# VHH binders against 5'-3' exonuclease (pol): the designs that were tried, part 30

Target 1, 302 residues: 5'-3' exonuclease (pol), of Buchnera aphidicola subsp. Baizongia pistaciae (q89ad1)
Amino acid sequence: MIIYKKNVNYLLIDGTSYLYRAYYAFLKFKNNFNKPCGAIYGMLNMLRSMLLKYPYSNIVVIFDSPQKTFRNELFIPYKKNRPKMPNDLKEQILPIHHIIKHIGIPIISIPHVEADDIIGTLATKLYKKKYFILISTNDKDLAQLVNIHIHVLIGTSNIVLDESKVKKKYGIIPKLIPDLLGLMGDNSDNIPGVPTVGKKTALILLKTFGSLENIYNNIEKIPKCLIKKAKTIYNNLHTYKKLAFLSQKLATIKTDINVNITTKKIKMLPPCTTEISNFFLHYKFYNWNKLLKQGLWLKNCK
Below, E stands for the ipSAE of ESMFold2; O stands for the ipSAE of OpenDDE; V2 stands for 0.75 times the mean of E and O plus 0.25 times the DockQ between their complexes.

## First folded at step 10 (VHH; framework vhh_6fv0_2)

Design g7 (from f4 with I58T E108Y W109Y; at its last look DockQ between E and O 0.78; V2 from the best seeds 0.00; counts 0 for: pae E 4.9 > 2, grease 25.8 > 24.2, SAP .681 > .668)
Fold by ESMFold2, look of step 10:
Structure g7 (fold): chain B 302 residues (1-302), chain A 124 residues (1-124)
Amino acid sequence: as target 1 above (302 residues)
Amino acid sequence: QVQLQESGGGLVQPGGSLRLSCAASGFTFDDYEMSWVRQAPEKGLEWVSTISYSGSTTYYKDSVKGRFTVSRDNAKNTLYLQMNSLKPEDAAQYYCARVWYFYDSSGYYTFDLRGQGTQVTVSS
């Protein structure tokens, strides 16, 4: 058994992905006024799990803002197919922010900036300061940030992705994930890619030439025995070159947001146990309130 | 582009009441949690109250609980603060704000202030 958990200095949580996971896991929960509270419960359940699993880590939760970003300016259909947040989830956001604050976990959201770019910038800044970072999210695109000291926990599988596991799962190294998406696209985000170029073809091209740029610099050297339907793919690579590089740019997480975020500003604070108890009583989380009073709900190791 | 305009301040005696309004424009108002914040002369910015997108959930600074009521009318793009039982300690310039979480490691909300505020003065 490997004791991975004690080496993590910072745990960066994709709060928006946690919200949706919590919401759909607990659709039947209601508060005293017959209003949905399942996202509140599920979010707290997942955050408590992380606090207990990573007691030495400084945890930060990052949320998307509602404003348009540079990606919406570059490509209007970007993320357009994603459904709007359900109104009953939207109504749970303020209570969720309230309780996270009283637990002592910092929240970050920047107008006009996607959470992914905040996470990418923070993780890179902390990595350069020699910290070990774990990112927890449902967004597979965050795997591009993985390196020696930045790892990603994706979804409910509880599998932590290092460089080796990213290569195994995606077929390429983390740095080439934007290039892969530039070719194959991403339907969930309305990232177009190159028509007829799927994952298998994109991986072959990237393994042969090393980057999207190198593929296009060497496009005449693509042997037809290397890929199926080589003539069609060759034509589409030529026709949709601009779309491939736009798609790569859309898929690339920024690591250079112009913000002055210091480690002091993202440090966890001591919990406000009285306010947490009041919150639990208000939402009828009586078992959790009992555990809190016994010092068993929120056990922070320094 | 984004505009927030506060009104309804004035002079009131201790124990009196005022109702503040904030007219919003240039953005989709019901996409935002909204807050009231205040600043007394030569003091820092102080959070007063926050209200959810629909108005269904509200939070207050301890010192104003039971005396102040925040509300919103999303059809009119307007935020309100009903202030009852006013104390000299409540005297300040009051601002409405969109809620941001940028750099809030202290556990407080961070705020996007756009208006000039409205002055509340409580004469002892």
Scores: ipSAE 0.273, ipTM 0.696, lowest interface PAE 4.9, mean pLDDT 83
Fold by OpenDDE, look of step 10:
Structure g7 (fold): chain B 302 residues (1-302), chain A 124 residues (1-124)
Amino acid sequence: as target 1 above (302 residues)
Amino acid sequence: QVQLQESGGGLVQPGGSLRLSCAASGFTFDDYEMSWVRQAPEKGLEWVSTISYSGSTTYYKDSVKGRFTVSRDNAKNTLYLQMNSLKPEDAAQYYCARVWYFYDSSGYYTFDLRGQGTQVTVSS
């Protein structure tokens, strides 16, 4: 199903993804006070683009919290390979939240909850209400959320993933992406998976048996499968069964976070043009200020 | 235990000054943005100021700009609010708050931790 701009009721933005993308895109960008402000500029630029592109959509920005999550408790090495947020980026967070507020976009950040789980939960709730949801992120793992009413926009490529495109990209349906990652692991998040099981083997097994659970229900058949090193794979699957399911769990986006998020709470507010202007002037975003004064900065906004 | 404890409140004459302190414990202080909020009698909770992780960025309520200064000492796990030129309308219970959630459609910051507060009274 093709999603048209007018059919997108909610645009859920992975703010953390945007933040890092912006930061690295504008590393040399400093204000007149010689303070790094590239993340601020980049974030605003991307948000503006979304506002203009989806003028009839409710936009929500979701951020990670710095606190540990249940995944850290389940698996200590989880995301330990990720570098700490640079201090100069960290200091740009407050201004970013400040300006987003004045633009009128609701922000959600929940302690000890990853943005992905918030997105998953919110998308699910909105889906149940028969809304069409577009998730904007650079994290392709969110493709597991894709269904008839939830699509994922890969921000850098401007590609919208529907179920068909997910199948093409991953070689498997969206709901089995956690199973795939449970088997093969995810180095980006330091999810281990099953040793020696790669993507190709994992895909074959999932296509053959239908799920991680069903793979293990039929584990005795693995040595007879047409996969490389089938006996070794069998042994490893058997030995690392717990690890496989743990990896699956880590890779599974939660859709049932216990938070009271209502449509009313995530409603956009009218922009505060005066505060936005002050902000632009403070950071010497003169071109944007000019556009703002002309009514062109948020030209297609509600 | 995660805790915020405010101190420094008291009775002051109009035009006077107070310095509030907030001692944080039980969590990594420099991982959080911090805020001061206040509540006057029969009024709702209102935001006063927010400070970034290192203190390099601060925001203030318009009515307190130029009079109040928020600062922090991460080595001491302490948040401060210097209040100068106090006015009767500044009288309130002042709370230190840990910023965890940014606003919904109400337009207000949300906090997951707040102290017991310290009373500021400005005599008329």
Scores: ipSAE 0.670, ipTM 0.859, lowest interface PAE 0.8, mean pLDDT 91
ESMFold2 (binder alone), look of step 10: mean pLDDT 80; pTM 0.801

Design g8 (from f4 with T50E; at its last look DockQ between E and O 0.85; V2 from the best seeds 0.00; counts 0 for: pae E 5.9 > 2)
Fold by OpenDDE, look of step 10:
Structure g8 (fold): chain B 302 residues (1-302), chain A 124 residues (1-124)
Amino acid sequence: as target 1 above (302 residues)
Amino acid sequence: QVQLQESGGGLVQPGGSLRLSCAASGFTFDDYEMSWVRQAPEKGLEWVSEISYSGSTIYYKDSVKGRFTVSRDNAKNTLYLQMNSLKPEDAAQYYCARVWYFYDSSGEWTFDLRGQGTQVTVSS
C-alpha cells in the first residue's frame, strides 16, 4: 500500500540503520581533508529524500546507544556476532548529529536503550494520540509494530508494510513476529530460538495454536501435528521452553520505555541555512550548497 | 562508578587564561563524544564546545572561537579546555559532559553525564 504523503503525521527514522546503510554505500567518499565522510553524505542524502517525499510529516531521527541494554543483561551473546563499529564511521557521528541539528530535525538517543525500543515506544504514544506513523528502517523486525496507524517503510525501497503486506511477507500477523522469532531464532541478532525449529515449522505451530504461549499450553499435541520430525520438535520445545520465551522477549520491541518525550519536544525547527551551507562547503558538497542557496535543497519542506 | 570531575577554574583578569581539565572514570572514555558547557548566574546552560571520540572533529560556540581550544587525551581519560583571552562574559560554572543525548525542539541537548563543575570568574 502506498501511503499518501499528507497522511503521514510522523516519520520515525531509524538513524542507526541509516548510518550503517550510508556508510557502506559510500565507503570511498572523502572530504576535503581526505577523511571518510560517506556516512555523512549518505545520511544527508537519505534524510533529504525523506524530507522531500514526506514534506508534511514531522521527522524524528532515533539512534542507538553504545551502552549495553537490558537485552545484553538477559542474554550475553545478544548481538555479539556483530562487528564493532568501525572507527572511521564512529568519527562521522558527531558531524551527522551536528548537521541534523541544523536541518532542524529532532534527534533521540537514550543511554542503555536501543533505537528500536525508542521507536516502538514513541510510535505507540503517537498512535494513542491518533496520529499516523511511518517508520523508516532497514530492520524488518520492526514490522511487529505495524497496525492500522503504524506502517513501516523498508530500506531505500518504496515498499511500505501494512498489516496485509506483513502477513504476506512473514506469513503471520505483526503481533506474532516476536513469537515467530522466539521459535526460529534470529541469526542477525544472535537470538537462539528453539533448536531444529525452522521458519516453516514455527509458522505452522503459530497458525495452529495462535501464540507461543498457547503452543506451550498445548505442547502435548505437538507430536500429532503435521510437521516434520514432530516428536523431535516436541522434545526440543519442552527442553528449551525457557530459551523460547527468552528469545521471544529479546525479539519483542518494547513500547513502554520510560522516556519524557512529548509532541512538543519532537517538533521540527526551521533549518539554519547558514550553518548548513558552512557544513556543505566544509565537506565540499558544492552541488548541495548550490541547491541550498537556490532554496531547492529542502524543497517542499514544511 | 561513572564520574566526571572538572578542575582548573579560578579567578582571572580580563584577557587572562585558564586551562580546565576533566577527569573521566567508570566508563570507556574514547567511546564517547565530550562537551564543555557552562552556566552563568541566572542564565541557562549553554553549550561551549564539543569534541569527537578521537578529537578529529571539534565544534565551538561562535563567541569562543579563536579563544578556546578543546582537546582530549584518551590515554589519560581526560578532557581539556584551554581558555585564552577571557572576557567577563565567560564567567560561569563550567561543566564537562559526556555526549549521549537527545536534541529536542528547544534547540538544546540533554546530557546523560555531567560533572560537578568548576567555577571560572573573570574580574571586571
Scores: ipSAE 0.588, ipTM 0.831, lowest interface PAE 1.0, mean pLDDT 91
Fold by ESMFold2, look of step 10:
Structure g8 (fold): chain B 302 residues (1-302), chain A 124 residues (1-124)
Amino acid sequence: as target 1 above (302 residues)
Amino acid sequence: QVQLQESGGGLVQPGGSLRLSCAASGFTFDDYEMSWVRQAPEKGLEWVSEISYSGSTIYYKDSVKGRFTVSRDNAKNTLYLQMNSLKPEDAAQYYCARVWYFYDSSGEWTFDLRGQGTQVTVSS
């Protein structure tokens, strides 16, 4: 277990993944007006955990926008299998944004831009300024962003993934994760990949040839490679070449989105304790309100 | 193209009432939280009120609580602001906006102002 408490300058939180995790963990929680509030509670619980674990980090929460993005223009079925956000979760978003503001954590959401691309762009800009960045998310695809100063927490793990751990866990270096998904696809995001090419085959091909581009530059060698069903795989790779590169493009996180975000704009602010207390009382979070008044719910920011 | 058209402003005496409307087009109105913001002479933009997608959750600036009521009619793509007990300090150009969730260093949300606004004047 690696502890980065003092070394992490920025903690970038995938707010949408936190939101869904909180929602499904607490489906039965409702407020005084029979409105659901479990996502509110769960989101605050996870954010507090991060505030306490990383007290010296500047925390930023990034949310997806529900609007179409360039990926929907490239491939209409992209993420079609995902259900629409439940209405009772949608109604919890506004209170969640208000309480995060009262805590002093900046929120970023840009219409028509996926959170992954905002995170990728911001992490890259901060990395170039010599900062250490930790990304917390449920999205395994964000592991492609890992480098010497950008690390990732995936899911509920306490294990921070650096380059070596990404390679051990995924079988390839972070930079090649889009190539892997270009071959095997991603059913959850409706990214097609190449038919019959699964994870095991894709890893063999990438380890043998080094990249998706090199696989296709050496496509004639595939019937003679040390893999079962090499002729079938060769035929499908040849037939679905455009689909492989489209899938790679869909899976590649952008790091160059034109966002006018400075370190000043993402600086945490002091919490508004009165508004936080009123919020806790409104939702009957009485134990948290007691901790807040005792100075134990939040730690001082530097 | 996204369009927001504010109307219903005018001249009113202190203690009077006005009802502002905001007609929306070019986007799916039901998908957005909406806000009223205002700009008084010699002042910057000031958030007034915010309403959830369905209208079920509403927030007001403290100085307007109990006097202003925001509502929306999603069937007509229209946002409303009922302003009662108007005071001279309420005089401003009023705008409706979709809430962009970029929290800036001023502590305010960024607002997408698309219309010319509607002027509210309170005579003394």
Scores: ipSAE 0.225, ipTM 0.663, lowest interface PAE 5.9, mean pLDDT 84
ESMFold2 (binder alone), look of step 10: mean pLDDT 77; pTM 0.769

## First folded at step 12 (VHH; framework vhh_6fv0_2)

Design k1 (from g1 with E108T T110E; at its last fold request DockQ between E and O 0.83; V2 from the best seeds 0.00; counts 0 for: pae E 3.3 > 2)
Fold by OpenDDE, look of step 12:
Structure k1 (fold): chain B 302 residues (1-302), chain A 124 residues (1-124)
Amino acid sequence: as target 1 above (302 residues)
Amino acid sequence: QVQLQESGGGLVQPGGSLRLSCAASGFTFDDYEMSWVRQAPEKGLEWVSTISYSGSTIYYKDSVKGRFTVSRDNAKNTLYLQMNSLKPEDAAQYYCARGWYFYDSSGTWEFDLRGQGTQVTVSS
């Protein structure tokens, strides 16, 4: 088992990302009662993996709330292209919360706040206290949070993004990722960006001028940098200036959410082995129950 | 206005029964897990039960298993708690709570919405 860093103080898990990944990975996974439990199984599998890989880390799982957020208010089309959560997935949420609780992992879901913003805020707070934070997520946009104390583990891969890797992957430093998305948009979140400005153009502009703001401060100089499409780019940038900044704002993860989350509140608790076993038996996870009884399923040295 | 309103509390003898109701308004009821919590005098808030969106999954506090039954009617935006075989230890202010907010290291759930509560008294 590959351990990235032994001194990861906090592992922040994007629970919503995990949930969807688990759900789709195990769509055909049903228990003997023909109830969908694939998301439950998958979620536990991923969490177990993290517990084993980071046995000395404080783990926190963060979920989205069902309520609208400030982004919905700012931009009505925000994430409207995403389908509603399937009912069979929705019904698996309570069991997932239940088992995570008994594993002893703190769970955060704040009304009207996206998981990303909770993660950003928590990571920032922990960073200020000189902790090292690893964020586990399938959302690469969280790479904007990367710095010397905050790294991002992407997907099921063992790829951890530090600042160097973010720069290599995105072609730009983490801080400018929102600027990049402000220009090129983000289809996954239905963030519009500036029309006709793609990733390549956006990167050239950002590399040249250093920020979205500075691009607009020097908008008259753009025709010199991008000769073939200079007029079009200039016109679009000019016309859609407000949209660019709105897109940037939508793409920017908040780090200052006013929530009372302290290090004391996000400590792991000892696992309730009996409840975990009951849960496994209920869902017919017999192999896991066997491992649990052997002390091999859950590895947490705290 | 988003609100929860509990009802059905009262005075019962040990072994008696009560049925609590919680009327939800101002939000989409079936988008939320619902919970019952209670607080006895000079005690902290205690979790009693949680029911999933459709009611397909239910969890109870161990001390109330077999005696209490939680249910919901999404068409009526109402949460219920049937309490049978009541014990003096069950006496408390009972609250309906919407979803959850935060599970902290103390083992306590915080909820984003809770009603005013209904008093349950168990006395001979």
Scores: ipSAE 0.777, ipTM 0.903, lowest interface PAE 0.7, mean pLDDT 92
Fold by ESMFold2, look of step 12:
Structure k1 (fold): chain B 302 residues (1-302), chain A 124 residues (1-124)
Amino acid sequence: as target 1 above (302 residues)
Amino acid sequence: QVQLQESGGGLVQPGGSLRLSCAASGFTFDDYEMSWVRQAPEKGLEWVSTISYSGSTIYYKDSVKGRFTVSRDNAKNTLYLQMNSLKPEDAAQYYCARGWYFYDSSGTWEFDLRGQGTQVTVSS
């Protein structure tokens, strides 16, 4: 992993994913401060870990914005089963943005555009310029972006997913993940899929026919001996064809958002150590302030 | 649908005070961080202050800290900027801004500006 760490040119962080992970990991931390700060602490801890692990990479944090996107226009129930952000997490967002700025990490959030589509577009643009990209996120669907120079870290795993590891984990190559979700759906995003088609059946169909499009072009050739309840699945594939392709479209990450994001605009800046120190003192992060003054908070411990 | 209307600008002598207001409509004001930004003639946008959705956390540009106070009244959908001890370098068109986004390596923030702004002039 050491060689790969030096080879990573850009580290794209799913900031919203990090926010929620930090918040729920440190719910009890707020009892000792005048203001709730568990998400602040957890976010800084994860970002520091990435800064130390990838000292030669240019790090960018991408956040969702609150506005509706094209997916909400395509399918009204899209993500409607998700709860509203807790107020005590919402209170911590501005301090988190403030400290990320002073660490020198660029932040991107675009109105009406999901963070996944910003990540997909930016990763693809950088890939075309021959850079190596690592994406860090909790969202398993970003694995669809993996290719020879785009890799992902999902969740708390230390294992970087390349093409072969995505195939091992998901049973299919990265580019077919939207097709898989088009068939089986995604309850967390309220993406419907095809009724009665689960992961096992969807994988058999995709292995047999190669794509969602090819499944429907060859629907009479469904391998009945490999699929339980094949008549029911055949009928549901026919009945819910539009829903399958809608689900695939909802699950497909855009890589072509028309925004002017250049490598110059996303370059990290030097940290503002005075402002970081003031922030640490305000939140009573005294050990981190000591490390910062010793030059150890932003660099590898030695 | 989203509208921001700034008011309260004017001419003031150095050391004087002004209070700016920003009336918001067409969105749920309580859901957004709000910012004041300013632009002097032939210069880029300059961030002044940002206030959290509840008003509980506020950040200021160093040059205005201690002189400017931002507040919000979520019941009236209104953002305020109290400017005291005004200096000639504070003269600018002042805008309120909803949210933020940036991708600029210069360390400046890009904001969603929806109003015409209000002019602050400091005579010397």
Scores: ipSAE 0.463, ipTM 0.787, lowest interface PAE 2.5, mean pLDDT 85
ESMFold2 (binder alone), look of step 12: mean pLDDT 78; pTM 0.784
ESMFold2, fold request of step 13: ipSAE 0.374, 0.394, 0.329; ipTM 0.752, 0.764, 0.728
ESMFold2 (binder alone), fold request of step 13: mean pLDDT 79, 78, 78; pTM 0.792, 0.785, 0.785
OpenDDE, fold request of step 13: ipSAE 0.696, 0.669, 0.687; ipTM 0.867, 0.859, 0.863

Design k2 (from g1 with Y32W I58T E108T; at its last look DockQ between E and O 0.52; V2 from the best seeds 0.00; counts 0 for: pae O 4.8 > 2)
Fold by ESMFold2, look of step 12:
Structure k2 (fold): chain B 302 residues (1-302), chain A 124 residues (1-124)
Amino acid sequence: as target 1 above (302 residues)
Amino acid sequence: QVQLQESGGGLVQPGGSLRLSCAASGFTFDDWEMSWVRQAPEKGLEWVSTISYSGSTTYYKDSVKGRFTVSRDNAKNTLYLQMNSLKPEDAAQYYCARGWYFYDSSGTWTFDLRGQGTQVTVSS
């Protein structure tokens, strides 16, 4: 029954995550000028899927800014392991922004602010106003934002992660994900953690003591029978305490940045069908243009 | 520091042409989309044109399409706007802008403007 279905009020899309997923899924797609257009195609395909699945949700796409953030100032190697964006993907960004605008989806990007912090802040503000929020991303770190009214879709999965599913999947409750990364680190973001502390040990410590702070307040009570190489772990926890808390800080998504974005500013607009059609014809997406002209590419749901 | 310096404005008769330039410094120019925006007296900021990182993709406001051509020379860190068939309604202060923008539900684009602009005056 419609009245019993959970309704998503806002769908926050991690646009950079979608961009990379689309690019690598369609590496061989090229337009009529033998130029790669797979990220454009893949992004549109994923956005259309979300528009059809969530026809009553207000959808917002959030992109990273290319400028340095406070994390780069705090720890220079932060995300240094990440490869530079491929030039042929970079060239597809302007067309992607253009078509998202004509579909009527608002875009947010804030200089010097990571998309994760924009998403975290906006989701928290909307949650405090009693809205239900769904975040769609490939970034597992966004699972830390999950609560009773903030849920996450990660990767290609159709499974919406609530609090219990985050705990089942990651071994810890959402709010302790930064503490977990503070201990074990994150090689993809070049977040160091504590040497020799891996996921298994970090989970034992967090389940025993409840937080990174409590681990250090109770460092003498570490359960030695549950932890391999407990003497080495103890010594490294002690020696690298500052690094653990730095790593936790790097992994913590901000929810309090100054984002002057009202609900009226992020409301979707009606699509500009003429411009969408011109775009599809330009990229020779003829089957999609046929569906658009028949009213089948975008349903009349808004 | 990031700097954008517009030049090439002036007085022109209707139907005339001008070529605007924007010299960029203090950042990696070819990492950025670049845009031209304009502001007429007592009017708000109006988007004119945007060009992709390499210059291979361009978009134009409908009222200038076919008359204006945006281009860039990444070796010279320079953005250009060739304006042909100028009309009195094109008279404005023209600014170049880089990169990231916020689209809100009013349909306005917010740009990072760093220069003083260059004045285009069209008199009949």
Scores: ipSAE 0.408, ipTM 0.752, lowest interface PAE 3.0, mean pLDDT 84
Fold by OpenDDE, look of step 12:
Structure k2 (fold): chain B 302 residues (1-302), chain A 124 residues (1-124)
Amino acid sequence: as target 1 above (302 residues)
Amino acid sequence: QVQLQESGGGLVQPGGSLRLSCAASGFTFDDWEMSWVRQAPEKGLEWVSTISYSGSTTYYKDSVKGRFTVSRDNAKNTLYLQMNSLKPEDAAQYYCARGWYFYDSSGTWTFDLRGQGTQVTVSS
């Protein structure tokens, strides 16, 4: 098992991202009870992998709340294009929370706050304390949080994004990712951006002017930089200025949520092997139960 | 108004039974997991049981397993807790809570919504 860094102090897991990934990855996974348990299995599989890869790291799983957030208030269409959580997935949430608890991993969910903002806030707080933080997620937008002490592990690819890799991947530094999304939009979240401004145009503008704000401070200079579409770009930027900044705001992960989370409170607890075993037996995860009994399933040395 | 209202508490002898009810209003009941928690005098809030959205999955505190049964009627927006073989240590204020424990902005583990509670007393 390749460990990215031995000195990862905190591993922040985007639980919602994991949940959906697990659900779809194991959609056909059924146990003898004919109950949907694929998301449970998948979630545990991924968490186990993380525990094995980062045995000395403090792991925290962060989930979205079902409540609306400030983004919904700011922009009604925000994420409206996303389907509702399937019922069979909803039914698996409680078991997932239950087993994660017994594994000893702290769970954080805050009403009206997106997981991303919790992650951003926690990462920032931990960063200030000089910890190294790894964020595990399938959401590439979290790359905006990347700095010298905060890296992002994307999906199952084992690709870890540092600042250099973010720059290579996005074409811009991490802190400008919201600016980029403010311009080009984000279809996945139904963030509109500026009409007709695509990724290429947005990158050119950001590279030229350095920020969304500075683009608008120099809006009269755009026709000189993008000759072929200059008029259209200028007009759209001008017309949709408010939308651009709104989009940027929507795309910006908050790092200053008023959350009083201390390092002590996010500490991992010893696993309850009895409850874990009962859980495995209940869901007929016999192989895992065997491994658990052998001390091979859960490798957390804290 | 979003609210939970517990009922069914009372005085019982050891070994007796009670059935608690929780009436939910002001929100879509079946969109939420529901929990029972209890607090004895001079003790902290203790988790008792949680039930999934449809009621298909239930979890219990070890000390109440086999004695307590959580259920729900989504058509009636009601949560239930059947308590059998009650023990003196079960005596507490019992609360209905919406959802699962979460870590809030105040730095404490709590529930999104909790009722006023109903008192359960177990005494000979």
Scores: ipSAE 0.030, ipTM 0.414, lowest interface PAE 4.8, mean pLDDT 90
ESMFold2 (binder alone), look of step 12: mean pLDDT 79; pTM 0.784

